# VH-VL binders against p42126: the designs that were tried, part 30

Target 1, 258 residues: p42126
Amino acid sequence: QRVLVEPDAGAGVAVMKFKNPPVNSLSLEFLTELVISLEKLENDKSFRGVILTSDRPGVFSAGLDLTEMCGRSPAHYAGYWKAVQELWLRLYQSNLVLVSAINGACPAGGCLVALTCDYRILADNPRYCIGLNETQLGIIAPFWLKDTLENTIGHRAAERALQLGLLFPPAEALQVGIVDQVVPEEQVQSTALSAIAQWMAIPDHARQLTKAMMRKATASRLVTQRDADVQNFVSFISKDSIQKSLQMYLERLKEEKG
Key: E = the ipSAE of ESMFold2; O = the ipSAE of OpenDDE; V2 = 0.75 times the mean of E and O plus 0.25 times the DockQ between their complexes.

## First folded at step 13 (VH-VL; framework fv_bebtelovimab)

Design q1 (at its last look DockQ between E and O 0.85; V2 from the best seeds 0.00; counts 0 for: pae E 3.7 > 2)
Fold by ESMFold2, look of step 13:
Formats: C-alpha cells, structure tokens, sequence
Structure q1 (fold): chain C 258 residues (1-258), chain A 123 residues (1-123), chain B 109 residues (1-109)
C-alpha cells in the first residue's frame, strides 16, 4: 500500500497520503497506485476535492525514482516516462479540487505533483524547500513541466529557477508564487481543509470548465506530442555522461544511508 | 501463457441473478496494475464493456449497468466473478472475461480474452 | 459513455489497402491516446491488434497500422488477405470507462 486514502465523504473531501518509504520517490509502482487511486476518487460522486500530503516525516516527495532512470534499457526508460506523463496529465486535468498540503521537502518530481494542484500550502520550516532542481543533476525539465512552472510564477522567475535548479525555502516560495500559503507546520492540515472548502464553494461545473480552459493548451500539446516527448527523454537519459552522473549520485545516497 | 475461461449457466430466467466465473492462468491478480474485465456481445451486435477489477480490489463499472453489477475476485483460486441482477431477455449475449496488463504503469487495453460463454435469457 | 462511430462495412480486393475509421469526440479519441482496435472472426473472441492509437502487440503483422487525426482514429490494413475478413472494433478509454464502436465488417472480395 503506497497511497493511503482517508475519506471524509460527508465533507466531500479525501486526504491522499503518500506512503512510499523512505522519501516518496516516484517509482513505477507508486506512480501506478497514485493514478489508480486518483481515478477511483474522480469516479466517486461523494468526493469533490482531494488533499495531497505525505505520511513520511520531513518529505512530501523527493521526486523521480532515479533507480528507474539508471542502468536500465531504453524500453524501460520509455515506459517509466509514460507513467510520469500519465500521472501529470491525470492530476493536471482532474475535475476534482486538488490542494497540496506540503508537509516536507518537495524537490523535483515532488514539485511536479504540487504544481498540478489548484492550491499549495507549505509548512514554514527552512528544511522544506520546493522547486524543480533537476538541472543540478544535469537533467532538463520537459516542456510541459517548464510550461507549468512558467504559468505559475511567470516567465522570468521560471527561466531563472530552471536554469539554476533553484529550491525555494518557504518565505522565498511564497514571494515567487510557487506556493499560495506558508503556515506553521501544525496548521498545514487545517489550512488545507479550509482552503479546499473555499474552492468547493464555487459551483462545480463552472469551476471545472474554467480550469479545463486555462490548462487546455499545455495539456493538449503533451497529448499530441506524447511519443516525441518520450523519445526526447529516452535519448537524453541514455547518454553515457548522464548515466555516469546518475550512478555516482545513487552511490552517494547508498553510502549516506548505509 | 495467459489463458482465461468463462463458466456459469447457459440458460437463465428473467429476474434471476446471473453469476459468471472467470478462471485464469499465466498471470497473478497480486501484480500491481493488473486487472480482469468483463464484456459482452449480444448476438449479431457490438461489444459492450461491463466491469473491471484491479489487483488491489479496486473496481470499475459501466455507468449504464452499475446498479445491476457486482465484480469480485478470489486471488487464491485465480478467479473473478461477475454478478448481474434482475436479468432480462435483452441481456442475452456472449460474455467474455479479459486480461488487462501492467505495461507502462497504466495500460487500459484488453490483450487476452477468454473464449466466451453464451448466456440465453428465456422469455 | 461516448459512442464511437464506425462504418458498418468496408470491402477490398486481395493485395489492396483499406482504412476503417473510428470517430469520437475531443473528450475521448481527440483528447487521449487510449485508443485500441480489436479483430473478431466469426465465433471467436476478439483479438487486440492495435493499442495506444498506433502500437502493435507482439506477433501482430505490420500490415496493420493505426493513426489518429483530430477526433478520428483509423485502422489501415495493407496487402489484404482472405484471413483479414472479420469484424473490427475500435475502443476508447476515458474516465474509468471503456466505449466500443459499433463494429465494421471487412469483406475481402
């Protein structure tokens, strides 16, 4: 069980907690469970909104699972990237109100998940940074994730953040607009409940159609270019220099944990 | 070698509950992402999807038939069961069960099918 | 619960190419790549021929190809053979449901 769902059907809300030890890395199995769990909630009329949060201390999600991207076949890289695209498409276009209650560190693929939400609340802890820092590993954000960040914080801030691989501490995250609220850690959950109630006060049909209109350009571009985006990823990640960098990084992580 | 086989009554009376069993081999419903679906085809007519059950017991139903359908599984017996209540002559069809794989994390296609079983609803 | 529109029948001579259309909407065929095609010979179960618009399962002849333009998916069969005579169904997956087309009877003349 990598996704814990705590329903409150009377309130029309479910809390989806990430439970993929140690740091909620987006493994292929975790991506699969996230999509299927989200689909279940989307098809249950008793739910109008979902709060995404972590069951792991100190981390919302550490991002993409590098073991899926290193030392594998090109076919595996293609399949993995399709699974990543699938999660993003399903979250980004969801007709549910999505609120991220970011109760821990949120780099890279964790930020990918948070950016799909309608509203983001970050705990006020300097260790809980958020951002798309994959350029620090020599990895380039795909066009649809670059567009998502740009649409959230504006072109200039996004272009600086992506090129430098910036991670924003809470105050800076609020200032740049990558999160909507920063609150004390003990208030993150209650703030998420209050926020999602305000969003759900808007008539569902009008809210959902407006969201779809605002997000259609980026979403449809990925749907149309999905195969090309997969091939771009596979070509890039398969380069010897990138594979060596990933192998070194994974070895450092194993030594630090061992 | 993935195989599926449908079993159950071939003749039922209106208002009864139809119970069909899919017995399969060559895969496990314990594998993350795997599912088994039920479909039907009235004589001379198009295919119609009925229900799907996933490895984690998550379920999906055709919206038009949802109130009449129950899908369940017994992983230890490699079986999936479909129940359809309040049977009517319009439900006369060949019923198929089909495998849905784990490819690409989310793979919504039926790649292996049972031979089908014809269920006739008497008048 | 979207209906997918297919022609009722198509025909072709051995060695020719034919195309079967499957028209949906921007919310299914046009908006997602969850399109598949199934072949069904009389008295037999359907067989998956194409998935994800254009991909072939292992063991399926490259004479079968798929494509999509706007809200219409297409199955093309080149080099028609007698054994290609069958019913062909398109399917789309959206919002946790599967929808099938009405089927197309292919006759090889």
Amino acid sequence: as target 1 above (258 residues)
Amino acid sequence: QITLKESGPTLVKPTQTLTLTCTFSGFSLSTTGVGVGWLRQPPGKALEWLALIYWNDDKRYSPSLKSRLTISKDTSKNQVVLKMTNIDPVDTATYYCAHRGYDYGFWPYFDYWGQGTLVTVSS
Amino acid sequence: QSALTQPASVSGSPGQSITISCTGTSSDVGGYNYVSWYQQHPGKAPKLMIFEVSDRPSGISNRFSGSKSGNTASLTISGLQAEDEADYYCSSYTRSTYVFGGGTKLTVL
Scores: ipSAE 0.403, ipTM 0.744, lowest interface PAE 3.7, mean pLDDT 91
Fold by OpenDDE, look of step 13:
Structure q1 (fold): chain C 258 residues (1-258), chain A 123 residues (1-123), chain B 109 residues (1-109)
Amino acid sequence: as target 1 above (258 residues)
Amino acid sequence: QITLKESGPTLVKPTQTLTLTCTFSGFSLSTTGVGVGWLRQPPGKALEWLALIYWNDDKRYSPSLKSRLTISKDTSKNQVVLKMTNIDPVDTATYYCAHRGYDYGFWPYFDYWGQGTLVTVSS
Amino acid sequence: QSALTQPASVSGSPGQSITISCTGTSSDVGGYNYVSWYQQHPGKAPKLMIFEVSDRPSGISNRFSGSKSGNTASLTISGLQAEDEADYYCSSYTRSTYVFGGGTKLTVL
């Protein structure tokens, strides 16, 4: 099991812990389990909020699984990206209060997950950076992810962050507004519980409708352009130059592990 | 080749519990993302989803029938069982089990169906 | 769990093109692309014809196509054939729930 769910029905909160070693990469199986787990919670009226966190401190999520995007069929690439889209859509549009308790590194796809949440708490560790560093790898963030970041930190800040592919340490992350709080590592979970309680104190109906209103434009755009976005991804990732780069990178990773 | 087959009583009395078994082949309910669902169709009426069980034993039920339904699986036997309590003549229908596939991610569709079994509820 | 709305019946002559509509809400058909279509011949189990609004499973004729606009999904059958005479059901998936339309009886004249 790659996702651990710790429910507290009495509190109306569940903690969803990522447990996909070694670095909580967003593999197809992991994506699937996340979506299924989230659906279960959403369908249970006893829950109003979810805290997302890593079962293993140090890494929240390293992002997309590169092995899913290298040396596979176009159909696989398409399916994988669709799964990524699905996770984003489900998280971004969730009627539940979502709080990220970021207790580790949070680059790229990890940041994607965090950005879908309503509130983000980052552990104060200089080794834990959050951001979208796609451009440093020669990759362009999809429009829906760009919009998500923009909606979080503003247009100018997002523009700079995306172009430079910045990963923000805790202090800078807080300053730019990509996270809402920075706290000592040992306080991340308790802070998340306190935060989510504040959000859940708001009437659900009003909160949910407001959230929907705020996020509708971006979500709807992806829904209507889902296939086109998939095609763009497949076209991009299938390029020989990109595949070679990915392969080289994967080989380097293997060498470093050995 | 994926196949599913429903089995169980074809005649049930009111207030009794209906137990149906789905036996399948060509796939494993241990595969991530895979599920087996139950649906029904009253004679001349529309399809209705009843329940779904996933590889990880997560269960989903129709909101309107949740209190009456219990779905379970035996992965080793490739079987899924549906129990419905307090049966009523209105529950007379053809009951189907169906495969919920896993194809490169989230696949919330029933791509393979059993032949269905007609269950008549009569005193 | 509001049912999806379909016309009760549609008809067409061989070779013609017909369209079946499926209307939901912004929370189901309009909110996601998890719309599917099933074909059911008398006395037979349903058969998946379209998924993800417009995708076809392997083996399904390209005469069947799907689309969506707003809260309404559509199934189009081109080059109508006698074998297409059947009931057609649309379905939407949202929040772990499957909802079906009332079904449309297609008659080939």
Scores: ipSAE 0.786, ipTM 0.905, lowest interface PAE 0.8, mean pLDDT 94
ESMFold2 (binder alone), look of step 13: mean pLDDT 91; pTM 0.932

Design q2 (at its last look DockQ between E and O 0.80; V2 from the best seeds 0.00; counts 0 for: pae E 4.0 > 2)
Fold by OpenDDE, look of step 13:
Structure q2 (fold): chain C 258 residues (1-258), chain A 123 residues (1-123), chain B 109 residues (1-109)
Amino acid sequence: as target 1 above (258 residues)
Amino acid sequence: QITLKESGPTLVKPTQTLTLTCTFSGFSLSTTGVGVGWLRQPPGKALEWLALIYWNDDKRYSPSLKSRLTISKDTSKNQVVLKMTNIDPVDTATYYCAHRGYNYGFWPYFDYWGQGTLVTVSS
Amino acid sequence: QSALTQPASVSGSPGQSITISCTGTSSDVGGYNYVSWYQQHPGKAPKLMIFEVSDRPSGISNRFSGSKSGNTASLTISGLQAEDEADYYCSSYTRSTYVFGGGTKLTVL
């Protein structure tokens, strides 16, 4: 099991812990389990909020699983990207209060997950950076992810961050607004619980409608352009030059792991 | 080749519990993302989803029938069982079990169906 | 879990094209692309004809096509054949729930 769900029905909160070693990469299986787990919580009236965090401190999520995007069929790439879209859509549009308790590194796809949440808490560890560094790898963030970041930190800041592929340490992350709080590592979980309680104090109907209103435009745009977005991804990732780069990178990672 | 087959009583009395078994082949309910669902169709009426069980034993139920339904699986036997309590004549229908596939990503469709079994509820 | 709305019946002559509509809401058909279509002949189990709004499973004729606009999905059958006479059901998946339309009886004249 790659997702651990620790429910507290009495509190109306569940903690979803990422447990997909080694670095909580967003593999197909992991994506699947995340969505299924979220669906279950959404359909249970006893829950109003979810805290997303890593089972193991150090890495929140390293992002997309490169092995899913290298040396596979176009159909696989399409399926994988659809799964990524699905996770984003589900998280971004969730009626639940979502709080990220970021207790580790949070680049790229990890940041994607965090950005879908209503509130983000980052551990004050200089090794824990958050951001979208796709451009450093020669990759362009999809429009829906760009919009998500823009909606979080503003257009100018997002523009700079995306173009430079910035990963923000805690202090800078807080300053730019990509996270809402920075706290000592040992306080991340408790802070998340306090934060989510504040959000849940708001009437659900009003909160949910407001959230929907704020996020509808971006979500709807992806829904209407979902196939086109998939095609763009497939076309891009299937390029020989990209595949070669990914392969080289994966090989390098293997060497470093050993 | 994926196949599913429903089995169980074809005649049930009101207030009794209906137990249906789905026996399948061609796939494993241990595969991530895979599920088996139950649906029904009253004579001359529309399809209705009842329940779904996933590879990881996670269960989903129709909101309207949740209180009456219990779905379970035996992966080793390739069987899924549906129990419905407090049966009523209105529950007369053809009951289907179906494969919920996993195609790379999310694939929440029933791509393979059993032939169905007609269950008549009568006193 | 409101049912999806389909016309009760449609008809067409051999060789013609017909379209069956399926109307939901922004929370189901309009919210996601998990729309599917099933064909059901009398006394037979449903058969998946379209998934993901417009994709066809292997073995399904290219005469069957799907589309979506807003909260309405559509199934189009081109080159209508006698064998196409059946009931057709649309379905939408959202938040661990499956919803079906009321079904459309297609008669081939």
Scores: ipSAE 0.819, ipTM 0.916, lowest interface PAE 0.7, mean pLDDT 95
Fold by ESMFold2, look of step 13:
Structure q2 (fold): chain C 258 residues (1-258), chain A 123 residues (1-123), chain B 109 residues (1-109)
Amino acid sequence: as target 1 above (258 residues)
Amino acid sequence: QITLKESGPTLVKPTQTLTLTCTFSGFSLSTTGVGVGWLRQPPGKALEWLALIYWNDDKRYSPSLKSRLTISKDTSKNQVVLKMTNIDPVDTATYYCAHRGYNYGFWPYFDYWGQGTLVTVSS
Amino acid sequence: QSALTQPASVSGSPGQSITISCTGTSSDVGGYNYVSWYQQHPGKAPKLMIFEVSDRPSGISNRFSGSKSGNTASLTISGLQAEDEADYYCSSYTRSTYVFGGGTKLTVL
């Protein structure tokens, strides 16, 4: 079980806790459980909102699972990337109110998840950074993730952040607008409950139609280009230089944990 | 290598509960993402989806039939069971079970089907 | 739940190409790539021919191709053969629900 769902149907809210040891990396199994769990909540009339958080304080999600992108077949890379696209599309277009309660580090693919939400709350701990740092790894963020960041913090801030591969500590994250609130660690959950209640005070129909209108263009760009985006990812990740870099990084991670 | 086979009564009276069993081989229902679905096809008419059960016991039902359907599994016997309550002559159809493959994350297609079993509801 | 619209029948001669349409809405066929096509011979179970709009399962002839434009998906069969005579169903998946078209009978003359 990699996704723990704690329902409060009376309040219309569920808490989805990430539990994919050791760092909530987006493995293929974890992506699968996230999408299936989200779909179940979307189709249950008892729920109007979901809080996304980690079962392990200190790490919200470390991002994409490098073991899915290293030493595999091109068909595996294609399938993996389709699964990543699927999670983003489902979260981004969800009719539920989504609030991220970011109780830990949130780089790269963790930030991908957080950026899909309607509201983001980050714990005030300088070790908990958020951002899309792919360029510091020699990787280019896909166009739909660049669009998501740009829609959140504006063109100029996104342009600088992506080129430099910035990770924002809490004060800077609030200043640039990549998160909506920064609170003490012990208040993250209660703040998320308060925020989601305020969003749900808006009539569902009008709020949902407004969100769909605002997000349709960005979502549609990926829907119409999914195959091309997959082919670009497979071509990129299959390069010998990229595979070698990933192998070396994975070996360093094993040594640090031994 | 993947095979599925439907079994159950071929003639049922109105108001009874229909119980159908899908017995399969060539895959495990304990594998993350894998599911088994049920569909039906009235004579001369289109296919209609009924229900789906996932490896983790999550279930999905056709909205129009949800109140009448129960799907369950027995992973150790490689079986999935569908129950449909309050049977009516309009439920006369060929019933299929089908594998919902796990390939990469989310794959909502039925790639392997049983041969089907015709269930006739007397009038 | 939404229905998908297919022509009731289509016909062609051996060696020709034909196209079967499947029209939905912007909330299913137009908005998602969860479109699939199934072939069904008389007395037989359906067989998956195309998934994800245009992908072919292993073992499916490249004479079968899929595409979509706007709210309409299309199945194209080139080089028609007698064995292609069957019913063809499109399907769309969205939000835990599968919806099928009414089916198209393909007659090979």
Scores: ipSAE 0.377, ipTM 0.749, lowest interface PAE 4.0, mean pLDDT 91
ESMFold2 (binder alone), look of step 13: mean pLDDT 92; pTM 0.936

Design q3 (at its last look DockQ between E and O 0.78; V2 from the best seeds 0.00; counts 0 for: pae E 3.7 > 2)
Fold by OpenDDE, look of step 13:
Structure q3 (fold): chain C 258 residues (1-258), chain A 123 residues (1-123), chain B 109 residues (1-109)
Amino acid sequence: as target 1 above (258 residues)
Amino acid sequence: QITLKESGPTLVKPTQTLTLTCTFSGFSLSTTGVGVGWLRQPPGKALEWLALIYWNDDKRYSPSLKSRLTISKDTSKNQVVLKMTNIDPVDTATYYCAHRGYKYGFWPYFDYWGQGTLVTVSS
Amino acid sequence: QSALTQPASVSGSPGQSITISCTGTSSDVGGYNYVSWYQQHPGKAPKLMIFEVSDRPSGISNRFSGSKSGNTASLTISGLQAEDEADYYCQSYTRSTYVFGGGTKLTVL
């Protein structure tokens, strides 16, 4: 299994741990397991909150799986992007309290996952950066991801962060507001438990409706434009120049790993 | 070619347990994302979803019938079994098993169906 | 997890176009693009005709099309043929639950 779920029904909380080696890339299979696991928790009334974290410290999620976006058919690209959309929609609209316990690097798609959560805790390690660095790779973030970041850190900060493709170390991440707390690495999980308890102390109905109200516009826009967004992605990723760049990057990664 | 076939008793008495077996071919229930579901349809009435089992043995049940349903699988035999306890005449219906495929991403649809088996509940 | 709302029956003449509506809520039809449509002839199993609101499985005629607006999905059958006479069910998905409509009987006059 690529997703480990550790339930505590008594506490009404489950810990969802990413276990997709080597770097928790968002492969199709991983995306599928995440969605299915989340659904199970959402359907169980004994749970009110979920903590997302990595089974292996050092990396929360490296982001999208580049192998899913290189050397494949357009249909595959479309399907992959739909899966990414699905995960975002499910997380972003979840009635559960979601807290990210970020115990590792959190770039790009990893940051996407973290941004869907209601609260983010980042380990105080200079090696753990969070952000959307798509532009550094010549990629533009989709509108729904842009909105998610903007809703988190504000328009100006998001504009700067996205254009420059910034990855924030813990101190800067906290300052800009992309994360809510920075704590020693050994305190990340306990802090997450404390945080989620605070959120769960709020009446569910009021909390959920408020969340829906805050997020409905962006979510609904994606739902309405889901196919168009997929088409845009496919058109972009299928470009010869992009494919070549991805291929070169993948080759470099292979060389670095030996 | 994906095929599914339901088997089990066609006549059941009230209060008994109904056991239905789905035998399928053309796909594996070890494939990530794949599932097999059970649905039913009373004569002249609408379709109703009952249960679903995934490749990873994760199970989903209709909220209204959850307490009465148990779904299980034998991947090696390509079989899925549904048990429904405390059967009542109201449970008279054609029961279907169906394939929940894995294409790309999330696929909450039943793209292949068995022919169905009519189960009559009568004293 | 209430049933989706469909008209009980619709009718049309050969060659015409008909539309069947399926109304849900913001939690199902309106919340995601999980709408599917099934065709069922008498004594037969349902057949998937449309998925993801508007996509067709392989082998399904392009006479069948789907759309969605708000909390209402629609199945349109163009160039109506006698073989199209059947029951049609819409289906959505929410919180690990499959929800069906009440079904629509299509009569070809």
Scores: ipSAE 0.783, ipTM 0.907, lowest interface PAE 0.7, mean pLDDT 94
Fold by ESMFold2, look of step 13:
Structure q3 (fold): chain C 258 residues (1-258), chain A 123 residues (1-123), chain B 109 residues (1-109)
Amino acid sequence: as target 1 above (258 residues)
Amino acid sequence: QITLKESGPTLVKPTQTLTLTCTFSGFSLSTTGVGVGWLRQPPGKALEWLALIYWNDDKRYSPSLKSRLTISKDTSKNQVVLKMTNIDPVDTATYYCAHRGYKYGFWPYFDYWGQGTLVTVSS
Amino acid sequence: QSALTQPASVSGSPGQSITISCTGTSSDVGGYNYVSWYQQHPGKAPKLMIFEVSDRPSGISNRFSGSKSGNTASLTISGLQAEDEADYYCQSYTRSTYVFGGGTKLTVL
C-alpha cells in the first residue's frame, strides 16, 4: 500500500498521504497507485477536494525514480514515461480541488506533482527545498513540465530556474511564487484545510469549468503530442552518455547512504 | 498466456439474481495495477461495460446499473464474481469477463477477453 | 453516460483502405488519449486492435492504424482482406466509466 487515504467525508475532503519508502520516489508501482487512488476519489461524490502530503519524515517526494530510467529496456522506459504523463494529466485536469501540503523536500518529480495543485503550502524548514533540478543531472525537463512551471512563476523566473536546476528554500520559494504559503511544519495540515475550504466555497460547477478552461491549452499540448513525447524521452534516456550519468548519480546516492 | 472463462447459468427467470464467475489464468490479481472487468452485449447490439475490480479490491460500476451490481474476487481461486439483482428480460445478453491491461502504462482498455456466456432471461 | 458516435457501416474492396470514425467529446476522446478499438467477428469475443489512440498490441498487423483529431478518433485499415470483415467498436473512458461506440459493420466487397 503506497498511498494512504484518510477520508473526512463530512468536510468533503480526503488527505492522500505518500507512503513509498524511503523517500516517496515515483516508482512505476507508486505512480500506478496514485492514479488509481485519485480516480477513486474523483468518482466518490462525498469528496470535493484532496490534500496531497507525505507520510515520510522530511520528504514530500524525492521525484522520479531513477532506477526506472537506468539499465532497463526501451519498452520499460516508454511504459514508465507514460505512467509519469498519466499522473500529471490526471492531477492537472482533475475536477477535485487539489492542495499540496508540502511537509518535506520536494525536488524534481515531487515538484511536478505539487505544480499540478491549485494551491501549495510549504513547511518553513530550510532543508525543505522545492524546484525542478533535472538539468543538474544532465536531464531535460519535458515541454509540458516547462510550460507548467512557466504558468506558475512566469517566463523569466522559469527560464532561469530550469537552466540552473534551481531548488528554492522556503523564503525564496514564496518570493518566486512556486509556493503560495510558507508556515511552521506543525501548521501545514491545518493551513491546507483552511485553504481548500476557500476553493470549496465556490460553486463546484463554475469552479471546475473555469479551471478546465484555464488549463486546457497546456494539457492539450501533451495530449496531442503524447506518443512523440514518449519517443523523445526513450531516445534521450537510452543514450550511453545519459545512462552513464544516471549510473554515476545512483552510485553517489549509495555512498551517501553508506 | 492470459486466459479468462465465464461460467454461470444460461437461463434465468425474471427477478432472480444472476451470478457469473470469471476463472482466469496467466496473471495474478495481486499484481499492482491489474484488474478484471465484466461487460455484456445484448443480441445484435453494442458492447456495454458493467463493472471492474482492481488488485487492491477497489471497485468500479457502471453508473446506470450500480444499484444492481456487486463485483468481488477470490485471489486464491483466480476468480472474479459478478452478481446482478432483479434480472429482467432486457438483461438477456452475452456476458464477458476481460483483463484490464497494465503493460507499458495505465490506459483503460481490455486486452484479453473470455469467450463469453449467453444468459437468456425468460418471461 | 456519454455515447461515442460511429457510422453504422462502411465498405471497401480488397486492397483498398477504409477509415472508421469515432466521435466523442472534449471530456473523453479530446481530453485524454483513452481510445481503443476492438474487432469482433460473428459469434466471437472482441479482440483489441488499437489502444492509446494509435498503439498496436503485439501480433496485430500494421495494416491497422489509429489516429485522433480533436474529439474524433479514426481507425484505418489498409490493404483490405476478406478476414477484416467484422464489427468494429471504439471505446473511451472518463471518470472510471468505460464507454463504447455503437459499432461499425465493415463489409469487404
Scores: ipSAE 0.455, ipTM 0.787, lowest interface PAE 3.7, mean pLDDT 90
ESMFold2 (binder alone), look of step 13: mean pLDDT 91; pTM 0.929

